# VH-VL binders against Uncharacterized protein B0403.3: the designs that were tried, part 22

Target 1, 247 residues: Uncharacterized protein B0403.3, of Caenorhabditis elegans (q11077)
Amino acid sequence: RRHFGDEYRINTPACDIVCEGQWKSEFHANFHKIYDTEYFEIPLDTAIVKNRANLKMFCSSTIQKYSCLRNECKIQRTPWSAEKHICVGHFDNFDRNINCLSLTDKYVQRECSNVCNSIKIEISQAEIDRMAEMDFSRQEKSEFVEQNKHCNVIACYQLCHEYIISKVCIDSAVAARSVVKSYYDSYLEREYTELNKDDQDELYSSFCRRVTPGQDENEFTANMTRYNNLTLDRMKNDIRSVFSILD
Key: E = the ipSAE of ESMFold2; O = the ipSAE of OpenDDE; V2 = 0.75 times the mean of E and O plus 0.25 times the DockQ between their complexes.

## First folded at step 10 (VH-VL; framework fv_enfortumab)

Design m1 (from a9 with light chain T91Y; at its last look DockQ between E and O 0.01; V2 from the best seeds 0.00; counts 0 for: pae E 20.9 > 2, placed apart)
Fold by OpenDDE, look of step 10:
Structure m1 (fold): chain C 247 residues (1-247), chain A 122 residues (1-122), chain B 107 residues (1-107)
Amino acid sequence: as target 1 above (247 residues)
Amino acid sequence: EVQLVESGGGLVQPGGSLRLSCAASGFTFSSYSMNWVRQAPGKGLEWVSYISSSSSYIYYADSVKGRFTISRDNAKNSLSLQMNSLRDEDTAVYYCAREGTSWGEPTYFDYWGQGTTVTVSS
Amino acid sequence: DIQMTQSPSSVSASVGDRVTITCRASQGISSWLAWYQQKPGKAPKFLIYAASSLQSGVPSRFSGSGSGTDFTLTISSLQPEDFATYYCQQYNSFPYTFGGGTKVEIK
């Protein structure tokens, strides 16, 4: 799990580990799940968005974690994390939309998972050639493929989640969709940030760039927008097909 | 059944030229990267050249760069190696080898031809 | 270029013996290593990759181990048909490079 990056000041590394450990312990105690292995950030886990009580309980522990980091570890800035986003950055938004999130999350966890885990993921010949041209090692290529796959799955979940929100939440759809979009967008931005270490930016696929805010998918591989849009359209079609019953 | 059949080997004088061919069958040739690997008499294996499925990427060993040209015709399921300015040290059995693929990236050489012998001698 | 150092160059063994062949890369190649078996007068045949122990069509007595720079091919109990030359190859990066080979001979 990536919670602390090199770009952030860590005055007491041992202290932040302690704060994190306490947080995870509380999570386990409250939800009877191990955060690292049984909790899923994508999509939003039912443990958190099941109801307002669970959200508040999760965020109480989360606020305590960041209080610990700030007050005891003297860490003022921390990288993006799911819990930080939900509880520190956007708690009011999540709280206001908890009914929609709780209502749609069960569909996302079930049907979106099935759809998004079954999509065909492809890498264009252009990107394959680019990797070869840039003398990517097998390891680097493997990482590229894995990251690309990850981005595709995330994008699929985002599309699926937003779609379901639109179908199910009706009057609150706009607000809830915005909250969810912000979460997924930020998640992808975090993924990019973490990968964009020294000489690792090139391992970020054009598709990953396409779905990550602030990135240009044509920066490294020219003319990939059409290809990536076709991929997204395919996802949309698959999602629509599965959820046609909601129409 | 995957088959690779090399041809074109023979005896040639130093400085001469020779064109090797590899006929592929039993698989979608256009989907796989191909390689040439050679083995001098009584010696080990030496990679010679790589060509991607679409021919967009080509790589050569330093020992043959500038002298050898790898190419393929996907319509004919054929791989070729044009060898120019041949040297004594180019004497070897030449194998065409298919790379397995995963997500389009090459892997190990999963299938080999029987080889064709090239002898460079005065 | 990545140099592959294979050892030993030759080994004399008897049927039933445990045979170990080592391949060392001059730099890290992760797990992108393959082993090939070649019998006299025949083309090389792919055997196993990296730390694989189960490969379709390959007897279970063959196993691979290692990552990074040091790799090992093990034949747990040598059989008559196993007398051959074995090569390691890195396919981590171009140029692809092979080890020098290990000839497994009958004692």
Scores: ipSAE 0.016, ipTM 0.507, lowest interface PAE 8.1, mean pLDDT 88
Fold by ESMFold2, look of step 10:
Structure m1 (fold): chain C 247 residues (1-247), chain A 122 residues (1-122), chain B 107 residues (1-107)
Amino acid sequence: as target 1 above (247 residues)
Amino acid sequence: EVQLVESGGGLVQPGGSLRLSCAASGFTFSSYSMNWVRQAPGKGLEWVSYISSSSSYIYYADSVKGRFTISRDNAKNSLSLQMNSLRDEDTAVYYCAREGTSWGEPTYFDYWGQGTTVTVSS
Amino acid sequence: DIQMTQSPSSVSASVGDRVTITCRASQGISSWLAWYQQKPGKAPKFLIYAASSLQSGVPSRFSGSGSGTDFTLTISSLQPEDFATYYCQQYNSFPYTFGGGTKVEIK
């Protein structure tokens, strides 16, 4: 039983590798950074938000990559990506808020990185008990812990960037926070989607579910709302403490 | 085979509320962004609201922001518009519209329902 | 907000005539413009995306052109079924906005 559309689609791993390679080469030429090792999606990279010219330059090459994928590779759908979110889905929002994003970038790259890399990340006793009850393998426990760490760091960067926007931006603070929230929400949705592809939904921690739109923090471990509230409250307090001079 | 059917329209007094629904069939509803568009009697088209496939992105026209709430239930293939604090200017035919699939690009409205009429009058 | 100014508001034409409808954006929208046809009492029908790309099943007498701020819809040889109101719509950015419409009516 053949799908008519699938039988006429022409795409290969080599074709999309070429499109992406051209884009990464342009990134290196324009920003003097190697994309695979010197660009990070969390937090939003200085190369993108430094100023309007950088944003436009990054997005011009990004639009060309997605045109290449569509026209040369005949790829009809791609998963969410950070560059597609910024340049294809939300360019006007990033452009309108570039001055605020640029102004706050130094605090994100230094103060937010310092606090978010030093937050205390714990696994709840309830989740430890559930992993034991379900006989998680050594590999599964490791993946659960590492994914939980990723979610905590992502949530920290989102909260920290939103906090600084509120302190240093004026007329654009509300819109700029919305841009940042939308980016990190979508990033977390991708994290869940990638994990769920392998039917490993149980490795997505309660905290990960709490900070991922549309997920239920109590789905696999009951009564986690208070624990997760306290985790977020401690994170917010750590952020406020680092920036207390700005209050 | 794409079908969009709006319901929930009717007469309402100013300040009242209505909830519109749009039943979708003939396509994978959860893969498409959805919109509401309205048309006042004898007037042109006005975009009202947008919701992304996962509900992560929601936008409103300024004329309805704070009064209307768009939502969707992907398990039931249903789009909704909760309309509160209705005004006489909200009188219109309301259409639900599917955004076309445009890989990597902004999208347009490729399928429309036949509309449901909302009349705000006292 | 991007304002879409559509011209003319109406046109009287005969079968076989060439009809041109213009749409002007208040800011650049690249090619992110769609055209719709609406007959009385009916929902709009999608015709053209990306300024110039015809939807499958749309007659070849319809064509679109333009980029940036100035766009046109052309019907090369008007047919009886083409008497309708036509709308342009930008989808470059929120809020999505429509032109005021152009009613094509029998002369």
Scores: ipSAE 0.000, ipTM 0.382, lowest interface PAE 20.9, mean pLDDT 85
ESMFold2 (binder alone), look of step 10: mean pLDDT 93; pTM 0.944

Design m2 (from a9 with heavy chain S102D; at its last look DockQ between E and O 0.01; V2 from the best seeds 0.00; counts 0 for: pae O 12.3 > 2, placed apart)
Fold by ESMFold2, look of step 10:
Structure m2 (fold): chain C 247 residues (1-247), chain A 122 residues (1-122), chain B 107 residues (1-107)
Amino acid sequence: as target 1 above (247 residues)
Amino acid sequence: EVQLVESGGGLVQPGGSLRLSCAASGFTFSSYSMNWVRQAPGKGLEWVSYISSSSSYIYYADSVKGRFTISRDNAKNSLSLQMNSLRDEDTAVYYCAREGTDWGEPTYFDYWGQGTTVTVSS
Amino acid sequence: DIQMTQSPSSVSASVGDRVTITCRASQGISSWLAWYQQKPGKAPKFLIYAASSLQSGVPSRFSGSGSGTDFTLTISSLQPEDFATYYCQQTNSFPYTFGGGTKVEIK
């Protein structure tokens, strides 16, 4: 799932567990889904974007959770989360674009999931060579590979959702794409921040840096631009092929 | 200043071959998908072929598939169209065109060369 | 293949006239439609992308509309430099296809 980070109050988990538990219980009651096993931040969950009523219901519960954390647990700062991004930081943007997000959801859940869960994800020889030169442990290699896979999947979902917005949504396409881009950009920024806190910066692949705002794809492995361009081009063409069959 | 300059057109007999080139300047050629479009005398525009920026994806009009080969050399900023087994219906002005869209926007051809003329005649 | 049917094939008009050109796709192309202007002996010039978005430097008398299958290019008040042939193009799917063209002539 998402990472909570060090900003969460470590020494009083009972209060925050109660706030979180109530929120998860309300999620189950409202959407007939168990949060811990049936909700994912990537892609945007159908329950949230199904319609405006669902968005409002999710965000009403979410605002109550953050009020509980602030007022009852005295937790003043929390790390980024998908629900905080949607309901606290960007509700007006999501509400304004809910019709487009709702219309595109079936394609995101079906066609985008099919494409993005089937992409071939490889580590460049340059990155393999660097891991060997830096004498990465088995655990460090595993974390690098898994983080790289995660970044590839996130980038694929972002590109796919933006593409289908352009096909389905007309008057709101530009704004809706911006909402989607902001969501995935923020998610990737959290992923980087969590790795960087413990000086694990070297475990963030060149491709992860390419798709994360403000990062240098050549920071640890030089001359990666061509390889990363090829990776993105393959994703874009796979996406276009899937939707050309539907057209 | 973005420039696209075609060359290699000429007169050729049916069944012959020609190789068209398009020299690109004033932009990062390796970042753009490229297209060939042709126009027969007194006729409209016909799309011929597409090549992605990395050459990973290539598409052809059915009328030229199997006879024409699009390629690019990103180190030399050059687009090419190898035209084999030419027919009189291939007589046209051939344009190279840059595809100028960002991902997530509808695509279009924002810059065109001046064209090179191919005449297939016995 | 998506066929683009453009009409009329020609229009005879005077300076100041409103000119309307129609483009119909054989199947849905959402808003993935571009318009080009071409003068004799010259390459086409890009005018409009995404059915209705004007390229920088295109006069505001040009406008585009439509989505799905039916699209329109309108010149609200024809000027001497607007006498040319106009083409629509779909870019929704390969093969990309152009309409047959509409020649706008002086009456």
Scores: ipSAE 0.013, ipTM 0.595, lowest interface PAE 7.1, mean pLDDT 88
Fold by OpenDDE, look of step 10:
Structure m2 (fold): chain C 247 residues (1-247), chain A 122 residues (1-122), chain B 107 residues (1-107)
Amino acid sequence: as target 1 above (247 residues)
Amino acid sequence: EVQLVESGGGLVQPGGSLRLSCAASGFTFSSYSMNWVRQAPGKGLEWVSYISSSSSYIYYADSVKGRFTISRDNAKNSLSLQMNSLRDEDTAVYYCAREGTDWGEPTYFDYWGQGTTVTVSS
Amino acid sequence: DIQMTQSPSSVSASVGDRVTITCRASQGISSWLAWYQQKPGKAPKFLIYAASSLQSGVPSRFSGSGSGTDFTLTISSLQPEDFATYYCQQTNSFPYTFGGGTKVEIK
């Protein structure tokens, strides 16, 4: 999990920190959870998608945060965040699909968490060789491995979540899946953006690129598509196996 | 029990060649990166060379680059160091050392052989 | 290359003494540092990694601290078997480099 990055210039950091602090305080007051430690962005947390009331409460506080940023801090543009995506960018979509999201989230939080946190994650020899060619330090290699692992977990959650939606939701499956996909895609885009801001693009694995919209996994390491697809297929198989009881 | 046993040391004239070997046992050799480290008489430790588990990438100290060649045979659980154009300053005890991991996790030389002595003298 | 500077080069101490050895890297190496013990005529032996205090097979009197560029090995109460030469090593970047060593001698 990466920190909130700046895609846009912030003129008054102290002001935005205040706005953020108020938002987090309200979150804690409303949901009795600490956002930084007890709220999970991946997958969507039951705290906010449990029901329509919780979604609205979360987004009410979120809108207030962005009002604060706009009116008090004079910040018009902000980087992507989970709360921004849900409440500012796509509230209507989430609201329309809240029944499906609410219904499926409990499965995602349990079974998807179990399968995705237990998957075997491997780094290809080509990636290892690339790291050597790039003369990565051990620290950089560690970061690479960590980032790659993170991408794999995110991808797994996305696949699992979409799978469950397809199995559990009937008429709203397509729409709900689209909403979830857009969330995970945007999350990965943010991850990439934040990494790239520090000129650490080379630490973004081919798999990360494979699952991040707008990226080419072969850009740094050639011929990785097949390998990465096999990895995704393995995830799909594991997910299907876990949820075979739903068939 | 993990064991590393070096061999091949001896007396050689300047400009000569020598091949060191390290026989590994007690662990899955092909899963570990290996290193050569040397120690001149009465001096400190000097890293000489590194080879990854699959030999995909190799590194040398500048002092031996172009003269020494590290290799491994995973089927035989063997590590080698071909030393050419030997110099007086290459005189040392040479150790093979196992590196615990090479996948971005903390690494250290967890097991060492007892060393083999190389003496370069006219 | 990353230079590792150990200090002191030698230290005379008595059994029961607290001994501190410092290792400084010429640039940041995060926590990628290992400590080794070597007795005369023997191969080096791995002791502890980075800021570790509990390693399998290593007495609790040995502890490591530090990150970035400055690292310390501490022997809280020197024992007879601890008289040896100690080396630090960075494994952050190639070429791997060792410190110059610290000889712990009996006073």
Scores: ipSAE 0.006, ipTM 0.500, lowest interface PAE 12.3, mean pLDDT 88
ESMFold2 (binder alone), look of step 10: mean pLDDT 93; pTM 0.949

Design m3 (from a9 with heavy chain T101Y; at its last look DockQ between E and O 0.01; V2 from the best seeds 0.00; counts 0 for: pae O 14.2 > 2, placed apart)
Fold by OpenDDE, look of step 10:
Structure m3 (fold): chain C 247 residues (1-247), chain A 122 residues (1-122), chain B 107 residues (1-107)
Amino acid sequence: as target 1 above (247 residues)
Amino acid sequence: EVQLVESGGGLVQPGGSLRLSCAASGFTFSSYSMNWVRQAPGKGLEWVSYISSSSSYIYYADSVKGRFTISRDNAKNSLSLQMNSLRDEDTAVYYCAREGYSWGEPTYFDYWGQGTTVTVSS
Amino acid sequence: DIQMTQSPSSVSASVGDRVTITCRASQGISSWLAWYQQKPGKAPKFLIYAASSLQSGVPSRFSGSGSGTDFTLTISSLQPEDFATYYCQQTNSFPYTFGGGTKVEIK
């Protein structure tokens, strides 16, 4: 879990650890899950979106955490996190769409997980050659592959989740899709930000860039849009195939 | 069954040229990086050259750089090594070797040809 | 360039003996090390990489260990067919480099 990855001011480092610890303890107490190992940010966990009561309970603890950070630790700016996004940044949006989210979450957790964990992920020869040309170490290549895989999984979940919303939520589909899209987009932006440490930007694959807002996949590897679009189309096709029963 | 068969070896005078070929079969040739490795008589193994699956990346040992040219024809499942300005020290058995490539895992030369002998002598 | 140093250059052993061959890299190569067996007049044959589990077709008496700079190939009980020359190779970075080889001879 990456909770503190970008520029933020920490006046009392131990204090933020305490705030985080309290938050995690409350999470465990309320949901009987360990946040670090049993809660998943992608996709949205049923513990959070199962119903309005759970959402509110989660966000109450989350608000307390950030109050702690602000008031006790004097931390004014914090990096993006799932809980921050949901509870601090977009609570009203999630709350208004909780019926759709709760209704679709079971499909996402079950079928989308199966689909997205079974997709074939490939790296283009162009990127392989680029990595070699740039003298990537084997370790760096491994990291690149892992990150690329991660991006593919995230993208798959996003596509699948949005697809299910479109099929299931009818009147609220547009609004709910927007909420989900914003969450996944922000998640990817956070992933990029955290990876883009000193001289690590190159480890962000063209596909990762393709699905991350504000990035250009062709900037680092020329003419990758077509390849990446084909990958996304493959995901879409697989998703549609699995959920054809919803038609 | 994966097979690599080298050809083109022979006797050549110093300063001469020779073109080696490696015919691949039993696998998707275009999906693998290929290498040339040589072994002088009674000596150890020496890596000579690498070529990526699409030929976009090529690397040479310093000992052959500027003199040898590696190439491949994926349509013909063929690997080549053009050797120019040959020297006595280039005398060796030359092997083509497939590089087993698994992302995130160590790579190795999993399949080798039988080798072709190049003798440079006046 | 990464230099690969094998030790010993040769070893005399009997059937049933434990044989250990070491390979040292001049710099860290993580686990990107491969071991090969070569018999006279034959092409090298891949055995194992670093500390990997058994590869298909490789007897269990062969094992590899090590990471970083120091690596070891062990033959737990030498068999008649194991008398050969063994080479290590790093594939961590270009140029690829081989060790000098270790000849396992019959005592």
Scores: ipSAE 0.000, ipTM 0.482, lowest interface PAE 14.2, mean pLDDT 88
Fold by ESMFold2, look of step 10:
Structure m3 (fold): chain C 247 residues (1-247), chain A 122 residues (1-122), chain B 107 residues (1-107)
Amino acid sequence: as target 1 above (247 residues)
Amino acid sequence: EVQLVESGGGLVQPGGSLRLSCAASGFTFSSYSMNWVRQAPGKGLEWVSYISSSSSYIYYADSVKGRFTISRDNAKNSLSLQMNSLRDEDTAVYYCAREGYSWGEPTYFDYWGQGTTVTVSS
Amino acid sequence: DIQMTQSPSSVSASVGDRVTITCRASQGISSWLAWYQQKPGKAPKFLIYAASSLQSGVPSRFSGSGSGTDFTLTISSLQPEDFATYYCQQTNSFPYTFGGGTKVEIK
């Protein structure tokens, strides 16, 4: 799902595949991980934030990928991607906060994964009723449910990472939380943009809209604020409880 | 206006039982974690128990574990503490306290009830 | 369990005095410390969260500082309504633990 040809240069797919392939090969060489199966955008990957050396190594190869796309493929515009966000758009923010991010990473990979993979995810009766009223197909219902689950997991990881930053980072906590928030906000904005591009934004749940910047949680289903508040409060309490038993 | 009102305290024999209640009003009770804190006469504050907003996470001080049971009814805006096998060291004023709702920041107890007195004596 | 050692246990002071109360944690708690004021016969009143953040409506003569293990509550100019017992509390880990209290009395 990292192929650029369909969006920008559909007549030259081999060039961007080569640039991407080289970047993935460098990832494997540098981190001893296969990008397609062992790199995860959610949560923010250990390979990137383990330490400053890893951040610089990842971003050096990422800058070369985007140079390859520009210079060899003549692709001047690319959609948002996690590696572009980190290395091209926000490198100075990640670099300034790398000590805090690296300190919290082990908790994110274990405690946050534990709590966020066990959260209770439900579709409200109001949204079930709306899907019936709008005659959603079985496929549309499935896509709605899966997108909603995805948004819940993303929100959980964002909240969890921000929480552990607050527990272990002192003078850099505010800035580090902002870095994490920006990453997940941008990820969610891309999720919405992909649905909206296909004119299918009705498949973006009320909770997804609540956690995506610039969206209205009540756009398609009215009176969802209390329900979404309860969902977020459950996540927050579960997260807090998991970390209150460390040691 | 946030209010917490405890009730159910009284005089009880060692080995006896009491059930404390805390009535909440002026806020969305189901969105907040709740705590019990006690204070023996002339002594400091001692945390007793915690319950998360959904009741999914419950914790006790070692001194009460196995004897006390915290619970809540979000439909009735009430918090409860069932106290069994009471001992003289359980004599205290018992407060219910709301845990502050502020994400990304350290937690704290922002509102407290006025307390209810439990006396355990022969 | 994290032990909270609060000192002094009491202080005798006059109106206008600067009062300093300390709280030490047996383990690092970052900034996960709150301060409370309690007057006789009343419930504790929340003053400070996150070691140094003053709650809305609390007079500016109150301030908190510290991180890690060593924390301080300061009343810059004591007022008659400030005679009370003050408690610190860590919320880094269960069980949440309070300091032993500091009684601020009229000299």
Scores: ipSAE 0.018, ipTM 0.588, lowest interface PAE 6.9, mean pLDDT 88
ESMFold2 (binder alone), look of step 10: mean pLDDT 93; pTM 0.950

